# VH-VL binders against q0aze0, part 500

Target 1, 268 residues: q0aze0
Amino acid sequence: MKIILVNNRFKENTEKKAQEIAGQLSALNVEVIIDNGLDEPYAGTVDFIMVLGGDGTMLRAARRYGQRAIPVLGVNMGTVGFLSNIEINELAEYLPLILREEYSLEARMMLEVAVFQQQSLLTRVFCLNELLLRSNSPRMLSFALEISGQKLEPYRGDGLIVSTTTGSTAYSLSAGGPIADPQLDAFIVTPVASHIINKRPLVVSPEREISLHLLEEREAIIGIDGQIKMDFGAENRVLIKRAPHPLLMVNLKAKPFFTSIDRSLQRQ
Short names: E, the ipSAE of ESMFold2; O, the ipSAE of OpenDDE; V2, 0.75 times the mean of E and O plus 0.25 times the DockQ between their complexes.

## First folded at step 25 (VH-VL)

Design TA12 (framework fv_inotuzumab; at its last look DockQ between E and O 0.84; V2 from the best seeds 0.83)
Fold by OpenDDE, look of step 25:
Structure TA12 (fold): chain C 268 residues (1-268), chain A 123 residues (1-123), chain B 112 residues (1-112)
Amino acid sequence: as target 1 above (268 residues)
Amino acid sequence: EVQLVQSGAEVKKPGASVKVSCKASGYTFDDYAIHWVRQAPGQGLEWIGGINTKTGDTYYRRKFQGRVTMTADTSTSTVYMELSSLRSEDTAVYYCARDESYFDYLSGTFDYWGQGTLVTVSS
Amino acid sequence: DVQVTQSPSSLSASVGDRVTITCRSSQSLVYSEGSTYLSWYLHKPGKAPQLLIYDVSRRLSGVPDRFSGSGSGTDFTLTISSLQPEDFATYYCLQATHFPITFGQGTKVEIK
């Protein structure tokens, strides 16, 4: 068995723990790769991914490895979040189950984000939470939103969020988006500070495609899961689709989503 | 308008502790981390540590571990840095700075700074 | 710790001059998905430092276009295309790819 441990580069405790876990797993004849983001993603075949840290770390892991259909376990290191399944102090208890592959998987829809310059593809990224289009200046953006070829009225505001249901409790929520059941597959399109007071978030079928482009020559930024940034201008277009593969999140411990919402949101 | 307003100058004796505050306004407090950076006389900028205001996670430079404590009060949008066992070499202007955060992710880009707090340690 | 070395430590220039400051890190500053956490700051005595450039080449909103950043991996450059009177200050680069966050030693830009 081969396992990747994903940790946070700024959290020494996660690195130390990763090393400790690696030692323990090695003693059990499990090969371990530690990924703190400073190196390229491990290209070899792996059987399991453990994410040691918070939701941000999970998002990085999802972007790096989600397309490979590898079980991903979130191990919380004492931080409140939505994407961790067990606590670090519980890992020893569940380790035998992990090694025996006795766990359930929850498929979480990811976004496929493609950014174009004219007809040329600049980048394609898979992400678990959201894409954010925002102004890079104090001025509002004017941009076009198209859903499955249907052109909506031009939007003017600070930006727009296209989120998965998983991401509904992240930045989309702060912008006034709905909380969505993570077992649903859907896009959540949430305006950020729209000039139209009554502009409502949209819940969109995962079968549809979402396209964004600016209607004026302004400098904007595309943000992915709050970690990736890229410039976005008038010559750029972004196409958002459901990723062809979901993230396979490991479910070792029952974690009721709806009963934990209040607790989790109070800390956010 | 984003603002970070720090507490006033402090004069301390060696061995004492100092607690500097940084009050944030003009933005959602817990969407950003706060870091502390100091500048000793004639020296450059030195990162001390940071705190994730949402999670409470702290990140301390090793040389300050055991002497520095950072806390965040979301109710007042204020971050505190306490430095104990003060030494003469701790004499510096201390700055708080805002960093974009996303859950446990920190960008390490300090887009807004406090005005600075002079801490003088002298016998 | 990752060492960040600026060059030069100080320089004298006149208004209108092109100024170039370099920052070299002891290790690559490239992170996940190619992100590079290198930023540049301007610091005047008695004032708060100010962010100029982040992510190597991204200019903060409100920062004049005479400021530009470039580089990759371990070598980075801040360029002031035409120095203005208000630009005389100490400049710092900062890396945040590696823990702990570290600054360059600073480059003081003085009036010739």
Scores: ipSAE 0.852, ipTM 0.928, lowest interface PAE 0.6, mean pLDDT 94
Fold by ESMFold2, look of step 25:
Parts: sequence; C-alpha cells; structure tokens
Structure TA12 (fold): chain C 268 residues (1-268), chain A 123 residues (1-123), chain B 112 residues (1-112)
Amino acid sequence: as target 1 above (268 residues)
Amino acid sequence: EVQLVQSGAEVKKPGASVKVSCKASGYTFDDYAIHWVRQAPGQGLEWIGGINTKTGDTYYRRKFQGRVTMTADTSTSTVYMELSSLRSEDTAVYYCARDESYFDYLSGTFDYWGQGTLVTVSS
Amino acid sequence: DVQVTQSPSSLSASVGDRVTITCRSSQSLVYSEGSTYLSWYLHKPGKAPQLLIYDVSRRLSGVPDRFSGSGSGTDFTLTISSLQPEDFATYYCLQATHFPITFGQGTKVEIK
C-alpha cells in the first residue's frame, strides 16, 4: 500500500508529525511519500492521500491529486475546517480502518479551468473551491460572462467568482453568495462589487460551460483556490467546466455539515 | 484604507520583556496574517515570525523560539508581539506587516507595514 | 535556512540611469504549480518598508512601471529603468518559499 502525506510548507511541526506518521506506516509495510509542495507531484500509483493541515493544505492536495480518483483524508492539526474529517490525535484509532479500506467516500465536484490567449491554450488547472477574476488596477473591469454560449448582459465591477458548492463557504460567501450543500454539484457564480444593478449570484448546472473574457483593455488576475495567480488581459479568455473526476473525500467520522456551519465558518 | 498602527517606543533593561502592539484597520482583520520584522542599527531586515489571525497558528524563526510570543485579539483587530529576556542586540526598530492568507495558506508577501516601534535595550 | 544574497551591496547612480539589483537564492524558490515567492521591498530611513514587486515579476498596484522584476529558480533581478530622485533607498529581496522567511542583506542605492 502506498500513501501520500501532504503537509504545509510553513508549519515546521506539520513536517515533524508527517515524519512520525511515516515511521508508523513504514512499520506496517506501507510505503509513504511526503509532499510538502517543493517537488513535482508523485507520478506513480497511489492508494490513499492523507492531508496534514487545514483547508488550504487540502486545496493543494486536491489540485495535485484530485483527478486521480484517490481517496483523500483531511486530518486536522488544531483548527477545525470544512475539509478535515478527523483530528490528528485520533489518527491511531482510525488507522486500522484506513488500511482495511473500511470507510465511505464523499464526492466533491471540482472545476476544470482552461486559460487561453486568443485560440492557444496557455494553461489548464483544477480547482476545488473557486476561480476569482479580479481587477489588478484601481479601475473596475468590464467583462462578459457566457454560460453554454448564452451571453449575459455585461458585468462591470471588481470581478467575479465561479465556485463549486464546496467553495460556497469561501470567497463566494464573502461576496454575497449562498451557502450550498457540498453534496450538490453546481457552479455558483457570484459578482464582486458589481455596479450593474440586479446582478445576483447564479446557481448553474454542472453540465454548463462557463466562459469569461474582458470587454476592454484592463489588467486583471485569475486566482485559483486563493493560492495560484495568473495574469489575465483583453487577449485572454477562460473556460470553466466540471472536472472529469470529483475529489473523493474519506469519511471515517461523522462530521455533519449543517450542525457545524457557524463553528466552521468562524474557524476558517 | 489599510493601516497598521504600532505602539510607541520602549526603553528596557537587559533581562526585561517588551510587548509591542499592532492595530489593524481598513480591511477584514482575520483574512491576513501578521508578521514581525526588525532592523537593528546598521543592519538589514530580519524576519522574527508571524501569526495567522484566523487560526491562531504562530510561526517563529528558530533563533527567537522560546523568547517570542505572538497573540491576536480579533475584537480589537490587534496583534501583540512579546519578546522576553532582552539583550542589547535586541535594540531595533520592530515592524508589523500583513500577509495574504487563505485558510492555513500564507503567501509570505508583506504589502502593508506598520510605522515601526523603536525598542532600546540599555543598562 | 535558505540564504538569499544580493549584489551589489551598494551602488551610486545618477538620475536617469538604469539600475539592476540581483538576488541569488541558495535553493530553488519554485513551489507547487510554479509559484515562486520572491518579493522586493524599498526601505528609506524613518519610514516603513514598501512592497514593490511580488511573485518575482508582479508589480504592486500603484508602483511606477519603471520598476520591474524578473528571474526564475535561484536568480532574480530588480530593474529600475530610469532612476528618479525618490528612488534613493535600500532595496531588499525576500524569499518565502522556504521556512523560515529570509531577506537579502540589502542593496543601498545612492543618488550621485
């Protein structure tokens, strides 16, 4: 059995804990690969991914490995988030279940994001929470949103968020979007400081294709999961689709979304 | 607009401690970590550590581990840095600076800085 | 600790000159998905440091376009295309890819 341990680059104690867990797993003849983000993602076959950290660390794991249909377990190391399932001090209790694959999986929709310059693909990335289009100057953006070829009235404002339901509690919520049940598959399209009256958040079928481009020359940035940035200008467009595979989140311990909403949002 | 306002200059004796405050305004306090950077006379900038204001997680440079404590008070949008067992080489201007955060992710980019607090350690 | 070393330690230049400052890291600063956490700061005595460039080459909004950043991996450059009187300062690079965060030793730019 081969497991990837994903950890946070800034928290030295996460690295120490990852080495301790790797030692315990090696004693059980489990091969362990530690991913701290400094090396390329492991390319070989992997049975399980364990994320040691908060929701930000889970987001990196999802971008790197989420399309491989590998079970991913979030292990909280101190602060409760939306994407952790167990606490670090509970890991030994649950390890036998992990090794026997005695757990359920919860599917979480991901975004597939393709950025173009004219007709040429520049980059393709995957995203668990959201894509943010935002101005990179004091000037507001004027931009076009198309949903499966259907052109909406132009947007003018600071930007736009295209979120999964999992991301509904992140930037989308701050910009006025709804909290969505993460078991639903949907896009949530939330304008940021729109100057166009009655541009409300939209909930859109995951089968749609969303396209964005600027209507006038402006400096903009596309942000992915609050961690990856790409320059975006009038020569660019971005296409957003449902990713081919959802993130498969491991459920070992009941963590009801609705009863924990206020606590999890406060802890973010 | 974004502003970080630090407490005033301090004069301390060797062996004492100092607690410097950094009050934030003009932005959502817990969306940004706060870091502390110092500059001793004639020296460059030196990172001391930081605190993620949303999670309370702290990150201390090894040389300060055991002597520095950072805390955040979200009700007043204020971060505190306490440095204990002061020595003459701790004489410096201490700056707070904010850093973009997204859950436990930090960019390590300091876009806004406090005005600085001179701490003088003398007999 | 990852060391970042600036060159030169100081320089004198005239208004209008093109100035380049280099920053060399002891290890690659490339992180997941190509993110490179290298930034440049300007610091004048009696004032707080000011961010100029982040993510190697991205100019902070409001920073004049005479400032540019470039580089990759371990080698990075800050360029001031036409030095102005207000650009007299000490410049620092900072790496945040590796813990702990480290600054370069600084480059003092004196207007001749």
Scores: ipSAE 0.812, ipTM 0.904, lowest interface PAE 0.9, mean pLDDT 91
ESMFold2 (binder alone), look of step 25: mean pLDDT 92; pTM 0.949

Design TA13 (framework fv_inotuzumab; at its last look DockQ between E and O 0.80; V2 from the best seeds 0.81)
Fold by OpenDDE, look of step 25:
Structure TA13 (fold): chain C 268 residues (1-268), chain A 123 residues (1-123), chain B 112 residues (1-112)
Amino acid sequence: as target 1 above (268 residues)
Amino acid sequence: EVQLVQSGAEVKKPGASVKVSCKASGYTFDDYAIHWVRQAPGQGLEWIGGINTRTGDTYYRRKFQGRVTMTADTSTSTVYMELSSLRSEDTAVYYCARDESYFDYLSGTFDYWGQGTLVTVSS
Amino acid sequence: DVQVTQSPSSLSASVGDRVTITCRSSQSLVYSEGSTYLSWYLHKPGKAPQLLIYDVSRRLSGVPDRFSGSGSGTDFTLTISSLQPEDFATYYCLQATHFPITFGQGTKVEIK
């Protein structure tokens, strides 16, 4: 068995823990790769991924490995979040189950984000939470939103969020988006500070495609999961689709989503 | 308008502790981390540590571990840095700075700074 | 710790001059998905430092376009195309790819 341990580059405790876990797993003849983001993603075959840290770390893991259909376990290390399944102090208890592959999987829809320069593809990214289009200046953006070829009225505001249901409790929520059941596949399109006060978020079928482009010669920024940033101008367009593969999140411990909302959101 | 307002100058004796505050306003407090940076006389900028206001996670430079404590009060949008066992070498202007954060992710880009707090340690 | 070395430590220049400051890190500053956490700051005595450039080349909103950043991997450059009176200050580069966050030693830009 081969396992990747994903940790947070700034959280020394996760680094230390990863090393400790690696030692323990090695003693059990399990090969371990530690990924703190400073190296390229491990390209070899892997059986399991453990994410040691919070939701941000999970998002990085999802972007790096989600397309490979590898079980991903979130192991929380004392933080509040929605994407961890067990606590670090529970890992020892569940390790035998992991090694025997006795766990359930929850499929979480991811976004496929493609950014183009005219007709040329600049980048393609899979992400678990959201794409953010925002102004790079205090001025509002004017941009076009198309859903399955249907052109909506031009939008003017600070930006727009296209989120998965998993991401509904992240930045979309802060912008006034709805909380969505993570077992539901859908896009959530949430305006950010629209000039129209009653501009409502949209819940969109995962079968549809979403396109964005600017209607003015201004510079904007595309943000992916709050971690990736890229310039976005008038010559660019972004196409958002459902990723062809979901993230396979390991479910070792029952963690009811709706009963944890109040607690988690109170701390956010 | 984003603002970070720090507490006033402090004069301390060696061995004492100092607690500097940084009150944030003009933005959602827990969407950003706060870091502390100091500058001793004639020296450059030195990162001390940071705190994720959402998660409460702290990140301390090794040389300060055991002497520094950072806390965040979301109700007042204020971050505190306490430095104990003060020595003359701790004499410096201390700055708080805002860093974009996303859950447990920190960018390490300090886009807004406090005005600075002079801490003088002398016998 | 990752060492960040600026060059030069100080320089004298006149208004209108092109100024170039370099920053070299002891390790690559490239992170996941190619992100590079290198930023530049301007610091004047008695004032708070201010961010100029982040992510190597991204200019903060409100920062004059005479400031630009470039580089990759371990070598980075801040360029002031035409130095203005208000630009005389100490400049710092900062890396945040590696823990702990570290600054360059600073480059003091003085009036000639």
Scores: ipSAE 0.859, ipTM 0.929, lowest interface PAE 0.6, mean pLDDT 94
Fold by ESMFold2, look of step 25:
Structure TA13 (fold): chain C 268 residues (1-268), chain A 123 residues (1-123), chain B 112 residues (1-112)
Amino acid sequence: as target 1 above (268 residues)
Amino acid sequence: EVQLVQSGAEVKKPGASVKVSCKASGYTFDDYAIHWVRQAPGQGLEWIGGINTRTGDTYYRRKFQGRVTMTADTSTSTVYMELSSLRSEDTAVYYCARDESYFDYLSGTFDYWGQGTLVTVSS
Amino acid sequence: DVQVTQSPSSLSASVGDRVTITCRSSQSLVYSEGSTYLSWYLHKPGKAPQLLIYDVSRRLSGVPDRFSGSGSGTDFTLTISSLQPEDFATYYCLQATHFPITFGQGTKVEIK
């Protein structure tokens, strides 16, 4: 059995703990690869991914490995998040179940994001929580949103969020979007500080294609899962679709989503 | 308007402790970590550590581990840095600086800084 | 610890000059998906440091266009295209790809 342990770049204690866990797994004849983000993603066959950290660490794992249909387990290292399933002090209890593959899987929709300069594809990335389009200057953006070729009335404001249901409790929530059950597949489109009063959040079928481009010369940034940044200007557009494969999240411990909403509401 | 306002200058004897505050305003406190950076006389900038205000996680440069404690008080939007067992070499201007966070992710980019707090350690 | 070394340690220049400051890292600063956590700060005596450039080349909103950053991997440059009187300061690069966060030793820019 070959496992990838994904840890956090800027938290030395996750690296120390990952090495400790790797030693324990090696004693059980499990091959372990540690992914701290400094090397290229492991390209070979792997059976399981264990994420040691919070939701931000899970997001990096999802972007690197989510399209490979590999089970991914979130192990909380201190603060309970929406994407962790067990706590680090529970790992020994659940390890036999992991090794016997006695767990269920929950599918979580991902976004496929393609950024263009004029007609040329610049990059294609995957995203678990959200794409954020935001101004990179004191001035507001004026931009166009198209959904499956239907051009909506222009937006004016600080930006726009296109989120999965999993991402509904992240930036989208702070911008006034709804909390969505992550078992639903949908896009949630949430304006950021819209100057246009009638622009409400939209919940959109996952089969739609969403396109964004600027209507005026402005410096903007596209953020992916709050971690990847790309320059975005009047010469660019972005196309957003449901990714070909969902993230396969491991469920070992019942984690009630609806009671955890209180944590997200406390930040409002 | 984003502001980080630090407590005033301190004079301490060797072996004592100092606690410097950094009060944040004009932004969502939990969306940013707070780091501490110092500059001793004639020296460059030196990173001490930081605290993720959302998770409570702390990150200390190894030379300060065991002497530094950082805490955050969400109710007052204030971060504290306490440095114990002070030495003459700890004489410096201490700055707090904010760093955007996204859950446990930190960018390590310090976009706004406090005005600085002079800590003098003398007998 | 990853060391970042600036060159030169000091320089003197006239208003209007193009100034370049280099920052060399002992290890690559490239992280997952190409992210490179290298930033530049301006620091004057008695004042707080001020962010100029982050992510190698991204200018902070409100920073004058005369400031630009470039580089990749281990070698990075801050350029001031036309030096102004208010640009007399010490400049620092910072890397945050590797724990712990480290600053360069500083480059003092003196206006003639």
Scores: ipSAE 0.764, ipTM 0.891, lowest interface PAE 1.2, mean pLDDT 90
ESMFold2 (binder alone), look of step 25: mean pLDDT 92; pTM 0.947

Design TA14 (framework fv_inotuzumab; at its last look DockQ between E and O 0.63; V2 from the best seeds 0.76)
Fold by ESMFold2, look of step 25:
Structure TA14 (fold): chain C 268 residues (1-268), chain A 123 residues (1-123), chain B 112 residues (1-112)
Amino acid sequence: as target 1 above (268 residues)
Amino acid sequence: EVQLVQSGAEVKKPGASVKVSCKASGYTFDDYAIHWVRQAPGQGLEWIGGINTDTGDTYYRRKFQGRVTMTADTSTSTVYMELSSLRSEDTAVYYCARDESYFDYLSGTFDYWGQGTLVTVSS
Amino acid sequence: DVQVTQSPSSLSASVGDRVTITCRSSQSLVYSEGSTYLSWYLHKPGKAPQLLIYDVSRRLSGVPDRFSGSGSGTDFTLTISSLQPEDFATYYCLQATHFPITFGQGTKVEIK
């Protein structure tokens, strides 16, 4: 069995804990690779991914490995986030179940994001939470949204979020989007500070293709999961569709999503 | 819109502790880490550490390990930095700053800063 | 710790001058997915630092286009194409690819 441990490069204790876990697993004849993001992603066969950190570390792991259909377990090193399943102090209790593959999987839809310059593909990336199109200047954007070739009235505002249901509790929520059950597959399209009165958030079938491009020359940015940035201008367009494979999240403990919504709404 | 407001100046004796607050507004507090940076007189900027506001996880530069404690109070959207066993060399302006990247994925891009808090340590 | 060294430590310039400041890292600052976490800050006495450039070359919204960043790997440059009166300040580069976060020692840009 081969496991990747994905950790947070900023937290020394996470690195030490990853090395301790690697030692325990090696003693059980399990091969371990540690991924802090500085090296290229491991290209060979992997059976399991363990994320040591919070939701941000999980987002990085999802972008690197999510399309490989490998079980991914979130192990939180602090207060439980939306994407972790167990805490680090519980890992020893659950390790036998992990090794015997006695767990269930929850599929989480991902976005496939393709950015073009004119008609040439520049890059293709994957995304677990959301794509954000935003202005990179004091001026608002004027941009076009197309859904499966159907052109909507132009948008004018600070930008647009295209989110998965998993991402519905992140930037999309702050911009006025709905909270969605992460077990559903859907796009959630949420305008950011729209000056067009009737631009409401849209919930869209995952079978649709979403296209964005600017209608005026402006400096803009595409943000991926709030972590990766790319320049976006009038010469570009982006095409968004459901990724070929969902992230396969390991479920070892019940995680009461709907109870946690109440706490999140209280804190906002 | 985004604003970080720090507590006022402090005068302390060597050996004491100081606790500086940083209240955030204009954004979703839980989505972004907060870092602390200081500048002693005549010196450059020095990173002290940071805290994930969603999890409470902390990251301290080694020279401050054991003397610094950072906490976050989600209900008030406030982070605190406490520095103990103060020395005269700790006299500095202390800044809080927001990491632009999401959750515990830290890019160290400090897009918004507090106004600074002068801490003076003198006998 | 990854060292970032700025050059020069100080310089004198006049309004309208082109100013270049270099930042050299002891290790590559390239990170996952093509990111390079090198940023530039402007700092004036009595004020908080201000972000100018992040990810090597990306200008923060609202920063004038006379500021530009370039470089790759270990060598980076901040350029001010035509210095303005408000640009007299100390400039810092920052790397965050490696723990701990480290600043350069600063470059003081003085009048004349």
Scores: ipSAE 0.743, ipTM 0.881, lowest interface PAE 1.6, mean pLDDT 89
Fold by OpenDDE, look of step 25:
Structure TA14 (fold): chain C 268 residues (1-268), chain A 123 residues (1-123), chain B 112 residues (1-112)
Amino acid sequence: as target 1 above (268 residues)
Amino acid sequence: EVQLVQSGAEVKKPGASVKVSCKASGYTFDDYAIHWVRQAPGQGLEWIGGINTDTGDTYYRRKFQGRVTMTADTSTSTVYMELSSLRSEDTAVYYCARDESYFDYLSGTFDYWGQGTLVTVSS
Amino acid sequence: DVQVTQSPSSLSASVGDRVTITCRSSQSLVYSEGSTYLSWYLHKPGKAPQLLIYDVSRRLSGVPDRFSGSGSGTDFTLTISSLQPEDFATYYCLQATHFPITFGQGTKVEIK
């Protein structure tokens, strides 16, 4: 068995813990790769991914490995979040089950984000939470939203969020988007500080495609899961689709989503 | 308008502790981490540590571990840095700075800074 | 710790001059998905530091276009295309790819 441990580069406790876990797993003849983001993603075949940290770390892991259909376990290390399944102090208890592959999987839809310049593909990424289009200046953006070839009225505002249902409790929520059941596959399109007061978030079928482009010569930024940034201008297009593969999140411990909403969102 | 307002200058004796505050306004407090950076006389900028205002996670430079404590009060949108066992070499202007955060992710880009707090340690 | 070395430590220039400051890191600053956490700051005595450039080349909103950043991996450059009176200050690069966050030693831009 081969396992990737994903940790946070700034959280020394996660690094230390990853090393400790690696030692323990090695003693059990499990090969371990530690990924703190400073190196390229491990290209070899792996059987399991453990994410040691918070939701941000999970998002990084999802972007790096989600397309490979590998079980991903979120192991929380003292933080509040939506994407961790067990606590670090529970890992020892569940380790035998992990090694025996006795766990359930929850499929979470991811976004496929393609950014184009004219007709040329600049980049393609998969992400678990959201794409954010925002102005790179204090001025509002004017941009076009197209859903499955249907052109909506131009948007004017600070930006737009296209989120998965998993991401509904992230930045989309702060922007006024709905909370969505993570077991549901859908796009959530949430305006950010729209000039139109009544501009409502859209819940869109995962079978549709979403296209964005600017209607003016203005500098904007695309953000992916709050971690990746890229410049976005008038000559760029972004195409958002459902990723061809979901993230396979390991479910070792029942974690009631709806009963934890108030607790998790109280801080926001 | 985003603002970080720090507490006033401090004069301390060696061995004492100092607690500097940084009050944030003009933005959602827990969407950003706060870092502390200092500049000793004639020296450059030195990162001390940071705190994730959402998760409460702290990140301290090793040389300050054991002497520095950072805390965040969401009710007042204020971050505190306490430095104990003060030494003469701790004499510096201390700055708080905002860093974009996304859950446990930090960008490490300090887009807004406090005005600075002079801490003087002398016998 | 990752060392960040700026060059030069100081320079004298006149208004209108092109100024170039380099920052070299002891390790690559490339992170996940190619992100590079290198930023540039302007610092004047008695004032708070100010962010100029982040992510190597992204100019903060409100920062004049005479400021530009470039580079990759371990070598980075801040360029002021035409130095203005208000630009005389100490400049710092900062890396946040590696823990701990570290600054360059600074480059003081003085009036000639």
Scores: ipSAE 0.871, ipTM 0.933, lowest interface PAE 0.5, mean pLDDT 94
ESMFold2 (binder alone), look of step 25: mean pLDDT 92; pTM 0.946

